# Miniprotein binders against q9k998: the designs that were tried, part 22

Target 1, 230 residues: q9k998
Amino acid sequence: MAKEPLIRVLLIEDDPMVQEVNRMFVEKLSGFTIVGTTATGEEGMVKTRELQPDLILLDIFMPKQDGLSFIKQIREQYIDVDIIAVTAANDTKTIKTLLRYGVMDYLVKPFTFERLKAALTQYEEMFRKMQKEAELSQDSLDEMIKQKQAQANMDDLPKGLHAHTLQQVIERLEELDEPKSAEEIGRDVGLARVTVRRYLNYLESVGQVEMDLTYGSIGRPIQTYKLKQG
Below, E stands for the ipSAE of ESMFold2; O stands for the ipSAE of OpenDDE; V2 stands for 0.75 times the mean of E and O plus 0.25 times the DockQ between their complexes.

## First folded at step 11 (miniprotein)

Design ko (at its last look DockQ between E and O 0.39; V2 from the best seeds 0.00; counts 0 for: pae E 8.6 > 1.5, pTM E .780 < .8)
Fold by ESMFold2, look of step 11:
Formats: sequence, C-alpha cells, structure tokens
Structure ko (fold): chain B 230 residues (1-230), chain A 90 residues (1-90)
Amino acid sequence: as target 1 above (230 residues)
Amino acid sequence: TPEVEDLIDRLEKMIDLLEEKLERAEENPDDPEKVKRLASSIYSLASSIRSLAEEAKSNPDDPEAVQRLKDLAERIRDLAKKIKELVKRS
C-alpha cells in the first residue's frame, strides 16, 4: 500500500480555450499533475527536456506548428516520454501515422471529460505496472553485478597485482562518462601506463572490463576501456 | 470561492468570444473546418461548465456561483443549437 508518485503531464495546445479545459480535466484526476503548458511544438521540445514529464498530452492540430513533426522529433531524438495525441482527424492514414510513431492513445475531437478520463485511467494502470516491473528488473540486475564484482575481488590476484591498487582502477572506471585509454586512466589515478594496463588486462580477463579499438588523431587506433555491462 | 469565481469569469470571456466567432461563421459559412472547430470548442466548454457546477454544489456550497454557471449553461446550449443548424446548412 505504498504512496504512488504523481504522473507528471505536459500540455501542448495552442488554443487557450482548449488548453484551459484540458488543464481543468487533468487536475480533477487524482494521480496526475500538470508540470507545464505550452502553445507551440518548439517550446514543447524545450519544456520536455527541462521538465522531464512522464506524459505529454499533445494536440496534433496546431495551425502554426505541426504536432506530428513534434512527435517525429521526440522519437528520432530518443526522448523517453509517453504521448497521448488529440486530433481532429479520424481517418485511417492519420491514425496509422500516430500509431507508427508510438503514441499511447489518441483522442478524436470532440471528446468528453469521460473519454479523457478513460484514456488517462488506462494509461495510469499501465504506467504503474511498468514502473513496478522496471524496479524489480533493476534490483535483479544490480544483484547480478554485485555478485560478479564480489567474485573478482575474492579471487586470487596474479603475482604483482595488489587489491588496493586494483580497487583504485575499478573506482576510476566507475567514474568514467566515456571509454578512456590506459594512458588517460593512469594520469587520473597516478599510475604508469604499463601498470594500469596490467590491471586492465586482468579486469578484462575476468569479464569486468571491455576493450575497444577507436580511431584517434594518431595514425593507428587506440585501445579504450570501460566497465562491462551485465 | 475566489478560485471558482475566477474560473467562471474566464468561461464567460470564452463564451463571449465563441459567440462572436459563431456570428462570423453564420455570415460566411464557406469553411466547414471552422464550423467543426467551433463545435469542438462549444462541446469542451459545456463539459467545463458541467464539471464546475458539480464542484460549486459541493463543500463549500456557493449558490451565487451555481446560478452564474446555470446562466452560462443556457448560453452554451443556445450556441450548440446554432452550430447544429449551421452544420445542417453546410
């Protein structure tokens, strides 16, 4: 019986009368909160990045801005947000286009509060189920990663490697935003390149580190390293 | 309540605008998409009035707000009748 977080909604609608009505409808539903409103797709893109909403309620028919182009941009840029579309068109071609771009639901104008309530209620049920499953999957993955790291730490180290130094290299790898070379990692932890390579080779051999070849400004590829996923 | 009165004021302004737009559409019914958009707006405002009236009857009781909303509901009903007639002409 845990308290459930509110679903954060961004409204994108250029007609002030419709915007106010939709705001009133959403605010009457428990479980949802309006985190922002905007009248254009361009401002909608900015607000989506800034506010990180869970759901966008998007009116497709916007005379100045094409709502379908907004959906296309969201999907092409891999922004993780759900969309419920509001449209004036109910022809098969328009509906298929919306579904191809992965909207969660679509509402054809004119619609009632009861129709919007039904769509949002169905979305909330799915949202809560997916959130719970994601939490369980993340916990399982975290436990598997911890066991793999614990096994490496418990294994006998090759002659010449020290557990303290190995941990320093692991901690630096955990801090990386992108793969780095042994030379770069060595500068960061205060170890010679050849010493760091010995630790990286060991970590690769036990499956904790991935090595890749990348093209650099030097005439030959460079070896970069990162923690292995899984 | 002050919040309910503000919402009623906004609804009145939107109905005023809708009446003006409908008058223009009756004079020049050349664009069926404009008529369709007006019908959608009328429907949305009717839903808003119904929802707000339900709230105004609750705690606290606000009989002045309820009466204003009844007056707005009559105006929106008249607009719905006019738009229905306009759609038939198209």
Scores: ipSAE 0.012, ipTM 0.409, lowest interface PAE 8.6, mean pLDDT 75
Fold by OpenDDE base, look of step 11:
Structure ko (fold): chain B 230 residues (1-230), chain A 90 residues (1-90)
Amino acid sequence: as target 1 above (230 residues)
Amino acid sequence: TPEVEDLIDRLEKMIDLLEEKLERAEENPDDPEKVKRLASSIYSLASSIRSLAEEAKSNPDDPEAVQRLKDLAERIRDLAKKIKELVKRS
């Protein structure tokens, strides 16, 4: 089997320690290779043109250059490179700007190896899918978007919840025309009522699901669940 | 493997450098952004070492590497405690 080409990564980070840690993390993943590193966005622009990386892992809080200005410059020049942003800020203004500039993901410092691995694994899945398919169906796009949402929720998942199972529960909830019981949802996704209820309680706690009490014809109120309409 | 040993040697040097930076930050706590960057580096490295230690446990062919990673994991945990206290004071 022809070895799939490695994803070519450029690291832009002013802290040499953080840069080396990120290098070590990326090098652990068999799908990636570090083709260069820079300490500034200016050098990053030079190396991006020279090396033509597939992916940039970018610290946006470099002291000398706003990483947002770097992303803007990359997009203004129509350079075909994907960006994962690393940020010390979780402010909504910065995040909205990053999203507008089309970053693939963002990592809030301090991040875990698991979070970086998750971001890179998801990127690789997307990258490989786009390499294999000249055209993406709506279903294929929806799957890619859903995977992004599931992964963003993984880091905050309580112990004993799994992202793939959470995603299955969410997908079933998205298809509901009317609120359903945990038993009904469980039957539809092949899970025990008690298992589904743990996921539903989590989704309720994060404000994504609404629980209501329906009184059926036989005496006991049934808890029903639906996605919260924003 | 020589690759794992080289990685552990690099991690050890990084921890040494973080210890020196932490000592300097404790002596001059006047830069909260520097303390935050140092905290980020320590937490990232702690995650790296934990990940490496779990991988090394799954492939116990090098018991010396496993022990070295355990020792590094203790050192970085101590740094993480110290930096957490420093961040609370800043």
Scores: ipSAE 0.132, ipTM 0.593, lowest interface PAE 3.6, mean pLDDT 81
ESMFold2 (binder alone), look of step 11: mean pLDDT 79; pTM 0.746

## First folded at step 12 (miniprotein)

Design f1 (at its last look DockQ between E and O 0.70; V2 from the best seeds 0.74)
Fold by OpenDDE base, look of step 12:
Structure f1 (fold): chain B 230 residues (1-230), chain A 88 residues (1-88)
Amino acid sequence: as target 1 above (230 residues)
Amino acid sequence: TPELEDLIDRLEKMIDLLEEKLERAEKNPDDPEEVKRMEWVIYMLASLIRYLAEEAKSGDPEAVQRLKDLAERIRDLAKKIKELVKRS
């Protein structure tokens, strides 16, 4: 099988330690290669033109440069590059601006490896699909748009929750015949118990999930979760 | 795997650097932004270490032990940085 070409990634991050962590995260994924790194958006523009990356992982919260201005310049120049934005801000105004500039995803700092892996996996699926299909069906477009819109409906999500991960948790809950623990749900969706519990607590707080206490034969009561049947 | 060993070596180097920086910050807490960045890096590294530890459960016992040691070190850093942030 011809090895599919790796997705070429440019990292733009001013903090050397954060840049190294992002490098380690991306390099752990087999579908990607880092072709360059920059500490400024100005250098980022130069390297984007020189390297012609497929994807930019962009810190928009750089102290000296407005990452939104960088995205604007990329779009105004019609540079064919996808952008995943990294931000310390989760305000609706910034998110709406990012969406208007056509970012593929946005990550709130600090983010987990699993969150970046999810973003890059979805990007790779889309990227590979667009490479193989000269024309996209309406259904394929709707799927791509839904993935972007699921991110837009995040306006009400607590800080550090992500719509995609929320959707994965919901989808798993929809498949449950019986209430399950956060640990069981976490194993099923490939997430840490603590992470899943944050989403379950959110869903409980908005009235979409009910929590029950299951008393096993030995030990502490286990919290189990199920979707509320509306 | 050589790839996992290289990644563990890089994690160790980053944790060493964080320990040094945190010790300096505890003595001279003059840059709250640096403390915040360190907290983010610690959080991110902790996630990768957990992921690698889960993936390596059936792998090389030496790699598993190294990842356990890193998980302990990063947990201690996470406690220290939280205490520092509360004092700032």
Scores: ipSAE 0.778, ipTM 0.920, lowest interface PAE 0.5, mean pLDDT 85
Fold by ESMFold2-Fast, scan of step 13:
Structure f1 (fold): chain B 230 residues (1-230), chain A 88 residues (1-88)
Amino acid sequence: as target 1 above (230 residues)
Amino acid sequence: TPELEDLIDRLEKMIDLLEEKLERAEKNPDDPEEVKRMEWVIYMLASLIRYLAEEAKSGDPEAVQRLKDLAERIRDLAKKIKELVKRS
């Protein structure tokens, strides 16, 4: 029974029996707590905002909204939540699509308790590592971020950031002749200002982008961004 | 332990529900997808029962016996549901 923060889990599963089994499986593990359950993706979106779970255990096959659409919506809205996908399909195309959406793992129904335990234990290890990194001084954190960038693996992106979208932002920055605002960059790549700013903040944190303040004739200074040359 | 006893109680309730649903499905097989989902649930529950029995074997004979009883019931359900799935 650890005094560490429990990982807060939201279950999204349309079948009541499967939902109860998943609940029993998760509750058997001491490091996890179920903060909510829902039978639809739409209600799941509402509960994600209300409860702010760390992890969603998400059924990909649902009658009204498939889980892939749910994942896409979560990522487009930059909601900070990790997802483990539950699917009835084991074909490689579906699995590759889930991995490209940045899910932490996937489970194929029917799965054993041992398989779920393995997935959640792996996730808990990653969760604790990330929390430990967040507790470091800014100097130590900066050093770790620099090392991660040097050995970059696309799986190392913060939750809610997609490799595909990050690449689009980088490609746009490479085309710039002068620094531009988050709004301008977002418009060019088809992202909301708030969304693109999150990618720019990440790139700044890993030393790839620098931010400057530009003053207009009158009004609030605007933040502008450009690739660091080194 | 109290935690294990609570989990076994919940397993018993789920198995009771599965037995009721299976009886209804045998009389009127109207939803092949529900039958398939019951097969999934039976498989998944069997794995948890096996895990709990292994964990309890070194210190809780009463829990081991209750889990063995549940394992027998789940095996019976698995046999019946496989026959239903073949009919769908």
Scores: ipSAE 0.772, ipTM 0.911, lowest interface PAE 0.6, mean pLDDT 80
Fold by ESMFold2, look of step 12:
Structure f1 (fold): chain B 230 residues (1-230), chain A 88 residues (1-88)
Amino acid sequence: as target 1 above (230 residues)
Amino acid sequence: TPELEDLIDRLEKMIDLLEEKLERAEKNPDDPEEVKRMEWVIYMLASLIRYLAEEAKSGDPEAVQRLKDLAERIRDLAKKIKELVKRS
């Protein structure tokens, strides 16, 4: 009778029809349960504290309070919850802001069931991996928390590096099953190779990433990167 | 199948609601934001209906037939909403 615990989802969406569609989409997926719904960001803050969800599916464009302000408040108050954003806007400025605040994914309305399923499936895989790692030992958990807290401190980062971008590079490295080049990693996260290399060099300098030289059928070696196993 | 039947029932209720709202909007078109939201919902529901129909083909012919019927209704709604949006 021992089942994997369901991922607890809070929906924040002001339109009743869109809310019901999102509910049907999420409930079709077996690893998730909806623990609440709200129509405003203000109610969303209250319910987040009350219900302690694992994941929030947040509509960015709500009439009274914009969802970007909600995300900012969550991050500033250090509330431990993951966010997948839903937006009507597909402009670079909005996307950069969402990435700065560390959303897990973003969906542009209207979206298909397959797109939401992909986002939630990817999230579930990450969630289950971190859950298993937390169960390995208290010492390992304590070390991981110390490293994440040190990395989240923007004042400790070298000039020109941003914490939200660094976190995205780390998260992509965690998903790799084999070492990849800076160019490959950059394509996956939507960053130029030169930019990604700056983050990888930093991560190597602090002992979190291992660099290896690989030789192909041509004369120049290719630098590949993976997380150092700790 | 009880979970699938519940989902199909909810899809049907949403389509009933959309048909009522669209009929009203065609007679008295006075809320373009509501029309836009209906357009989004129709698009998203269509994707779920198509997904469920493909999944159900593996062994639930009654569900496949119900989903085909809903797909026809959502297709008709999509045609009507597209025409209504063109008028704006």
Scores: ipSAE 0.746, ipTM 0.904, lowest interface PAE 0.8, mean pLDDT 81
ESMFold2 (binder alone), look of step 12: mean pLDDT 81; pTM 0.768
ESMFold2, look of step 13: ipSAE 0.739; ipTM 0.900
ESMFold2 (binder alone), look of step 13: mean pLDDT 81; pTM 0.767
OpenDDE base, look of step 13: ipSAE 0.773; ipTM 0.919

Design f2 (at its last look DockQ between E and O 0.47; V2 from the best seeds 0.68)
Fold by ESMFold2, look of step 12:
Formats: structure tokens, sequence, C-alpha cells
Structure f2 (fold): chain B 230 residues (1-230), chain A 88 residues (1-88)
């Protein structure tokens, strides 16, 4: 239970015995499933479009089909698939060409099970990290949308407070660049001091407004209000 | 496990096919690419057999014995292939 989705692999290999070896190697590894096999690059292009694999294990040196041409076509057509190349050639030119085309890894035949396991394990680690990053980004956006919806909900107002009047008080507070008393705010919005205080007390109780004591003249301190920062 | 037994069965089938293919190549060894592919396959299968035998060592002595038998057959195939490439 709670298994992550399998990485879908297409094998492109013309020799049936090599195909079976690759199949056994891949199937031994948890996290992967083979969705298809083809014997040529041309069939590989068709199957890539039909099956939409996550990863292609591609034999570059097929006797009757050029695997480098396959990679070139994949990149030219902007098909979103990762490639691990298998090659018989050790020459630096071929390897540099594969790297330029952005293969995830290259394996030189003959290769051990341990070598393929290492390549696929490394690929899986990166694949899973990229999926987790994408999910977190979507969750962050969803959380932001939910927060905006909750802030816009005026249905929970106490008795005696009206949404229109509350909005007027909020808009006046947004216009202020320094804290003001309930009396000062009330004059600006056309409300009595006691009425404005009820709205300000509500806004303070839900965390939108801060109250402070200031000394503006001789005598008792004056309660002033401002929107909370942030 | 059923998974391990399936792999062992498939390894045995592959080795059977390699033995048949090698016998044919010994009689008519004119295709060096086919011989080279057999050598590659033998090398790759040997690595999987070794890996599975080590994995099974802790709890499946019957599987270990089957894998040891297959390893011996692979070793014999590797020797025959080396002799074939020298003769060619």
Amino acid sequence: as target 1 above (230 residues)
Amino acid sequence: TPELEDLIDRLEKMIDLLEEKLERAEKNPDDPEEVKRMEWIIYMLASLIRYLAEEAKSGDPEAVQRLKDLAERIRDLAKKIKELVKRS
C-alpha cells in the first residue's frame, strides 16, 4: 500500500536475447515497469507517441536502425521523454554526442546488472524529487486560494455589524499611514465613535487590527488603531 | 519467492538458448557479430546470476543451488566462446 507510481519504460533493442536480458534486469528493480518493446527506431517513435513512456532504454547501435537518429528526432519534435542510451562504442565522439542530446546516462555493452541498477536507481531518485517539487508547488497555490476565500467570507459577522459598514472601516484603515483613534476614524466614515469601536474591536478580535495606547496631549492615553502589518 | 523463481526459470531458458546457439556457431562460425553478442549476453547474465545468488543466500538454499548450477553452465559457455573466438 501507499506505493509510488511505477516509472514506465520503453525498450528499443533489435536483438531478442538482449531484449530479454534487459527485461529481466529492469523487472528485478522495484519502481519500474516495461510498457513496451520495439526492434527499430521507427517503431520506437510510433510507440513513444502511443505509450508516452517516462524513460526509454535505447540501443544506439542497432544493425538495421540508427539509434542516434532516433534521439535526434525525439529532441527535434520536443517529445518529453528521458533516455538512457546503450552503446557498443566506447569512442569519445559518440559519448559526447549522446551527452549533447541530453541522455540521462549511457551504458557500454556488455554491462552488469549492478551498472544498470545504479543508472536506474539514480534516475528514479531524480524522477521522484521532481514529482515532489511539482506537488509542493501546486499545494502552495491551493493553500493561497483557500486563504483568500476565507478572508473574503463576511458571513460570520456578530449581530449589529453590517458587511458594508465593516468594509468602509477597513478601507479607511488601509488609507491611513499612522494609527488613528476611533473618534478620528468615525469622523472620516460618518459613524459615531461607539459604533466604529464595535467594528474595530471585531477586527482586533480576528487579528486584522492592532490597538495601542498613545499620549497625544496632557491627560489620559488615547486608544489608536491600525491594520496589522503583513 | 515466486518472483525469484520466475527469474531463475527465465535465466535457465536463456542459458538453454545460448547453448543451442553456441553449438550452431561452433559448426558454422562465420558470423563474428553473433559470437560477440553471445559473449555480451553471457557476461550480463553472469552478473544477474551472481546478484541473485547473493540475495538468496540468506533464506532460500534451493534457489541458491539452482543459481550455482546456472553459474557453472554460464562459466562453461564463457570458456567455449573464448575458444571459438581464438579459433576464428
Scores: ipSAE 0.739, ipTM 0.898, lowest interface PAE 0.9, mean pLDDT 80
Fold by OpenDDE base, look of step 12:
Structure f2 (fold): chain B 230 residues (1-230), chain A 88 residues (1-88)
Amino acid sequence: as target 1 above (230 residues)
Amino acid sequence: TPELEDLIDRLEKMIDLLEEKLERAEKNPDDPEEVKRMEWIIYMLASLIRYLAEEAKSGDPEAVQRLKDLAERIRDLAKKIKELVKRS
């Protein structure tokens, strides 16, 4: 079977350390290759034309250029490229603007490897579907729209996760005043720590849970989890 | 795998750089944005290290040990940065 071509990714990020982290994250995924990196939106425009990437991972909070202006320029020039936005802002105005510009997804900083993996896996599924189908049926389109929405819906849980158990973990997290360990949450819901941790990692990957490190009396760091306050 | 070894080497290099930057920030706490960026990077790296450690459980014992050591180092950085943020 001919190896499917790798999805060509351009990274636009002004911080070289954050850029390297994003590179490590993307390169861990077998379906993707980074074809270039830029530190500015201006350079990003040049490299987008030169390299013709399939996907741009865009920091919208670059100090010199508003990433929204970059997306606007891409769309005004009818450049066929998909954009995943990385943002420090969770304000509804920015999110609505991003959605209007047709971004594929948005990631709130800081994000986990699992969150980026989820976004890129979903993108790859869509990309491969569109590559194989010259025409999308209404059902195929509805599935793609649902997949974009189903990052919110429990139906496409990773193998070995169950919607019922996820709901129990969420309900327990909603009741927490303070971040708790996977062991504590597991005791509260009647699940093994390892099992609960899979659900917590999933919830972290979809941006619903924040993980912090707390230090108990014995000085060992304990991973604690809470819902992200919207 | 060579790919995993390369990734571990890059993680080690990144953690070394963070340790050096954090030591400078502790001496000169005048850049709250740099401290915030470091906190972000530590959070992100910790997630990747955890993922790799879980994936590698049945793999090369040497790679597993290196990932455990990185997990310890990144936890120590996370402590230090959290304390620095509280002082900033």
Scores: ipSAE 0.773, ipTM 0.922, lowest interface PAE 0.5, mean pLDDT 85
ESMFold2 (binder alone), look of step 12: mean pLDDT 80; pTM 0.765

Design f3 (at its last look DockQ between E and O 0.46; V2 from the best seeds 0.66)
Fold by OpenDDE base, look of step 12:
Structure f3 (fold): chain B 230 residues (1-230), chain A 88 residues (1-88)
Amino acid sequence: as target 1 above (230 residues)
Amino acid sequence: TPELEDLIDRLEKMIDLLEEKLERAEKNPDDPEEVKRMEWVIYQLASLIRYLAEEAKSGDPEAVQRLKDLAERIRDLAKKIKELVKRS
C-alpha cells in the first residue's frame, strides 16, 4: 500500500522554546511533517505562499501582529490552508472570531501533548477522508462537523476507555473543590491509579481537564487534576 | 528506536536550557513574561515526557531510565518556576 503522504505543517510562533516544543509534539505524530517555521505573521504569509502547507499551527498572540489579522489575510486571499489556532485567550469574543474565520480547532495555552495529539488526530481523519472522497455525503459531512464539534462524544473513546467509567471520573471531578491526584480519584471511584490516569489523560487531551504539579509533605511532586473552569 | 533517542536528546537539551534560564531569572526576576513562558514550556515538556514514559514501558530499559531522569528534572523545574511565579 502506498504510504499516504504526510500532512505538511507550518508553525508560526515567536518564542523559540515554544516553537521547539510544538515541533517535538508534531514530529512525534507519524502522519505529519513540519515544512517550515516562522516567528512572525508577515514571514508566515511568505512561507505559506512558498511552501503551500496543508496546515498552519498559528499562535494568535504574537507581539507584532495579531494572529486574527493573519487569518483574515489568508481568507481574503483565498489561500487553501487549514488553521489550528493556539491562544492564551479563552474569551468568547476571540473564540467566536476564530470560528467565523473557519479555524479547524483552537488550543488554549498551555496545552499538553495529548491535547495537540487529539486535535491533530481529528484533523488527520478529516484530511484523509476529504482526500479519498471527491464528494462528501451528508452523513460524512455530519460526521466531520461532529468531529470538529467534538466535545468528548462518549462514542469515540480511545480503545480501552468506556463511556460509563469516563462518566464516573467526570462526576468525581465535578465534585472537587481542589485538584486531586489520580490515586485519590481512583480511590474515590474504585479504580486503579493507572486506569484513572488513562481517563484523565483523555480528558486532558480533549481540553476538559487540567493537570498541575503539587508537592506533598515528602517533597515529591504529585500530578493533580481538576476540570478546566469554563 | 532512533526516533525516540533523538527525541530524548532534544528533551535533555531543552531541560538544560530551562535550568540555565531559570537560574538567570532567579537572580534577575525582572521579566515576568519570560517566567510565564518558562512555566508553559515546563508544563508542555512534562506532558510529553509522561506520554513517552508510558509508551516506552515495554521498550528499551535505557530509554526508560533516561525518561525517568528527565521526569525528575522537569519536576524539579516545575517546583522552582512555581515558587518564582509566586514571588513575581
Scores: ipSAE 0.756, ipTM 0.912, lowest interface PAE 0.6, mean pLDDT 84
Fold by ESMFold2, look of step 12:
Structure f3 (fold): chain B 230 residues (1-230), chain A 88 residues (1-88)
Amino acid sequence: as target 1 above (230 residues)
Amino acid sequence: TPELEDLIDRLEKMIDLLEEKLERAEKNPDDPEEVKRMEWVIYQLASLIRYLAEEAKSGDPEAVQRLKDLAERIRDLAKKIKELVKRS
């Protein structure tokens, strides 16, 4: 079959039994590869920089403060990585913090293989769609498809997107004088670039945001975004 | 089948380890956090064993038999750990 690049996963999990179970779960899925495992958030930061994973499967239940601190550090340092959180904790404060930092999914231990498979399958579908859409240039066919799409509301969000985070992105877009990149918008709202891009692509797909290519003198063209004019 | 055989071998090693740890916990129960963790691992392994057995039914009867044997061991572990939790 046509081979897509594997999604590179870093596991962060303190307990060796739980780590091995999660490793077996991920390795059963053909679209993913584990590029590293760590037992602490501190080593997780080091490995994230070294390995540049696409996705982190993060067990918050380690020292609970450590897992949340890890996510804060990732976002504060503008490291582009997606996170799926795994935890024994079900308290509202932890969940609110995870949502503020734009995790892709939140899994409560114990969970079935089917639950993790569903989360990773949904993530892979989004990951692959974003990759293919980036390959398409502005095209008359693509413009035609966009114009036929109906406008969606906040209650009909795709899996993996949260209304609070979407609202943050919309509010920032409303403040813009000029189009900005996903990286710039993410820096302004305290969200990972990849997280912001997912929200921006959703908003473009429903006709609320315009994307343009902006050419710089040094680098390759970058994608910039602004609210669509009414 | 080499990838499936490797997973089955690793499942078997995990179950061996759980059986050993549970025996120790039954004789000297002093770490409820570890017991809870074992309970979670047992639940999660059971789900993977079930998934692999269903997937293997169409083409690998020897793998199905190994997975069925492991499923019986994991069910016995689940019963024992529930009883251990009740005695505490």
Scores: ipSAE 0.704, ipTM 0.884, lowest interface PAE 1.0, mean pLDDT 79
ESMFold2 (binder alone), look of step 12: mean pLDDT 81; pTM 0.768

Design f4 (at its last look DockQ between E and O 0.35; V2 from the best seeds 0.65)
Fold by OpenDDE base, look of step 12:
Structure f4 (fold): chain B 230 residues (1-230), chain A 88 residues (1-88)
Amino acid sequence: as target 1 above (230 residues)
Amino acid sequence: TPELEDLIDRLEKMIDWLEEKLERAEKNPDDPEEVKRMEWVIYMLASLIRYLAEEAKSGDPEAVQRLKDLAERIRDLAKKIKELVKRS
């Protein structure tokens, strides 16, 4: 069977450390290849035209260039490229603007490998479906839109996650007024911290949970989790 | 796998670099943005290391041990960076 062609990814990130981490994350996924990297949106425009990537992983908050302006330029030029946005901001105005520009997904910094993996896996599924189907039926389109929503489909849980336990974690998260640690959530649902953390990482990966770093009084940043308010 | 070994080598290099940068930042705490970026990178790396460690549980014992060592190092970095953020 001919190996399906790898999805060609351009990384646009000004921080070389973050860029390298993003590279390691993407390269861990077998469906993707990084065809280039840039530290600026200006260079990003040049490489987008030159390399013709399928996907751009774009930092929106680059110091020298507004990533929103980059997306605008891409769309104004009718460049056929998909964009996953990476953002340090979770403000509703930025998110609404990103959605208007038709970004495929958005990731809040810092994000986990699991969160990027989920975004890219969903993108790959959509990308491959669109490659196979010259015309999408309404049902196929609804399935693709639903699959973006239906990362809530309990049937494709990662190995070692169970639907009933996921539901228990979600139900507990729905009751939270304030973000809680995996340890606190674990105590509340009767699960080990490590177990709950796997579910929380999954829920973060599917965009249902927001993770915040809280600086408790002792030593380590505590990851706190809350459901994304739709 | 050669791919996993390469990735572990890259992780080790990144952690070595972070350790050096953090030591410099502890001596010169005047760049809060750099400290924040380091904290993000540490968080992200810790997630990848955890994923790889889970995936490698049935694999090469040497790779598993290297990933355990990286997981320890990144946890120590995460402690140090948190203390630095509190002082900034």
Scores: ipSAE 0.758, ipTM 0.912, lowest interface PAE 0.5, mean pLDDT 84
Fold by ESMFold2, look of step 12:
Structure f4 (fold): chain B 230 residues (1-230), chain A 88 residues (1-88)
Amino acid sequence: as target 1 above (230 residues)
Amino acid sequence: TPELEDLIDRLEKMIDWLEEKLERAEKNPDDPEEVKRMEWVIYMLASLIRYLAEEAKSGDPEAVQRLKDLAERIRDLAKKIKELVKRS
């Protein structure tokens, strides 16, 4: 409760005693808070829009109010809320209908505290995972934008340079442990020195490669190239 | 803890409520769906009482005793409601 936001629960239950028991069950769990309770599906629709809960604990089998109609309306109106259904019915047809409507889980009354704890614990684990994945999806989108920028640089090559040859030169540069001359790189990729220099000069001009002068024992400087560290 | 004391107080109020409703139903049994809902609530409360008693064993013997007393009241309610359903 100190560092993680509480999961906000709307409780829809028509019987006051069952409602109070469900409230005690949910409030015992540290990751959840009840933001509202209602006795009907119609009031539940109003409160869902007003309170914007993360999760609805919905009693499906209400003699005066049809909980299946509530779920149908939520889905028809594209309201993005998770639902855990509570029902008095354990027949296969009802359960299949609930699952088709995309409920997260279903509980048959009467249920134990341990059963609700298990359902909500599983839900909380999924809820927290999806929060982290949503944050990572924004990072993934930012990374995709960076890739498009890099590809645009390759797609805008000067006349006389070819993308596949440029890639070969880049791959060779990635393999180097020390700076190498255009002649050395050319031998490794099967290109003449002058051709490789055209690619290296381009890579230097766009900031991907550094050129340096390396002095040998004979004293003649040689232009050497390596990938630029960002 | 204050949270546990609050839950025990609320459990006791709920049991008081059930005892009053059951006494009325024994004198004039006219709503079988309400009897069924009382059975559900008794079952659900029993599970919470058991959970809280186990949680409290290591550090709150007075809470454990209160929960044991409430568990006995719940067992008595369960027996009475079973007899009410059998007679009807």
Scores: ipSAE 0.743, ipTM 0.901, lowest interface PAE 0.9, mean pLDDT 80
ESMFold2 (binder alone), look of step 12: mean pLDDT 80; pTM 0.760

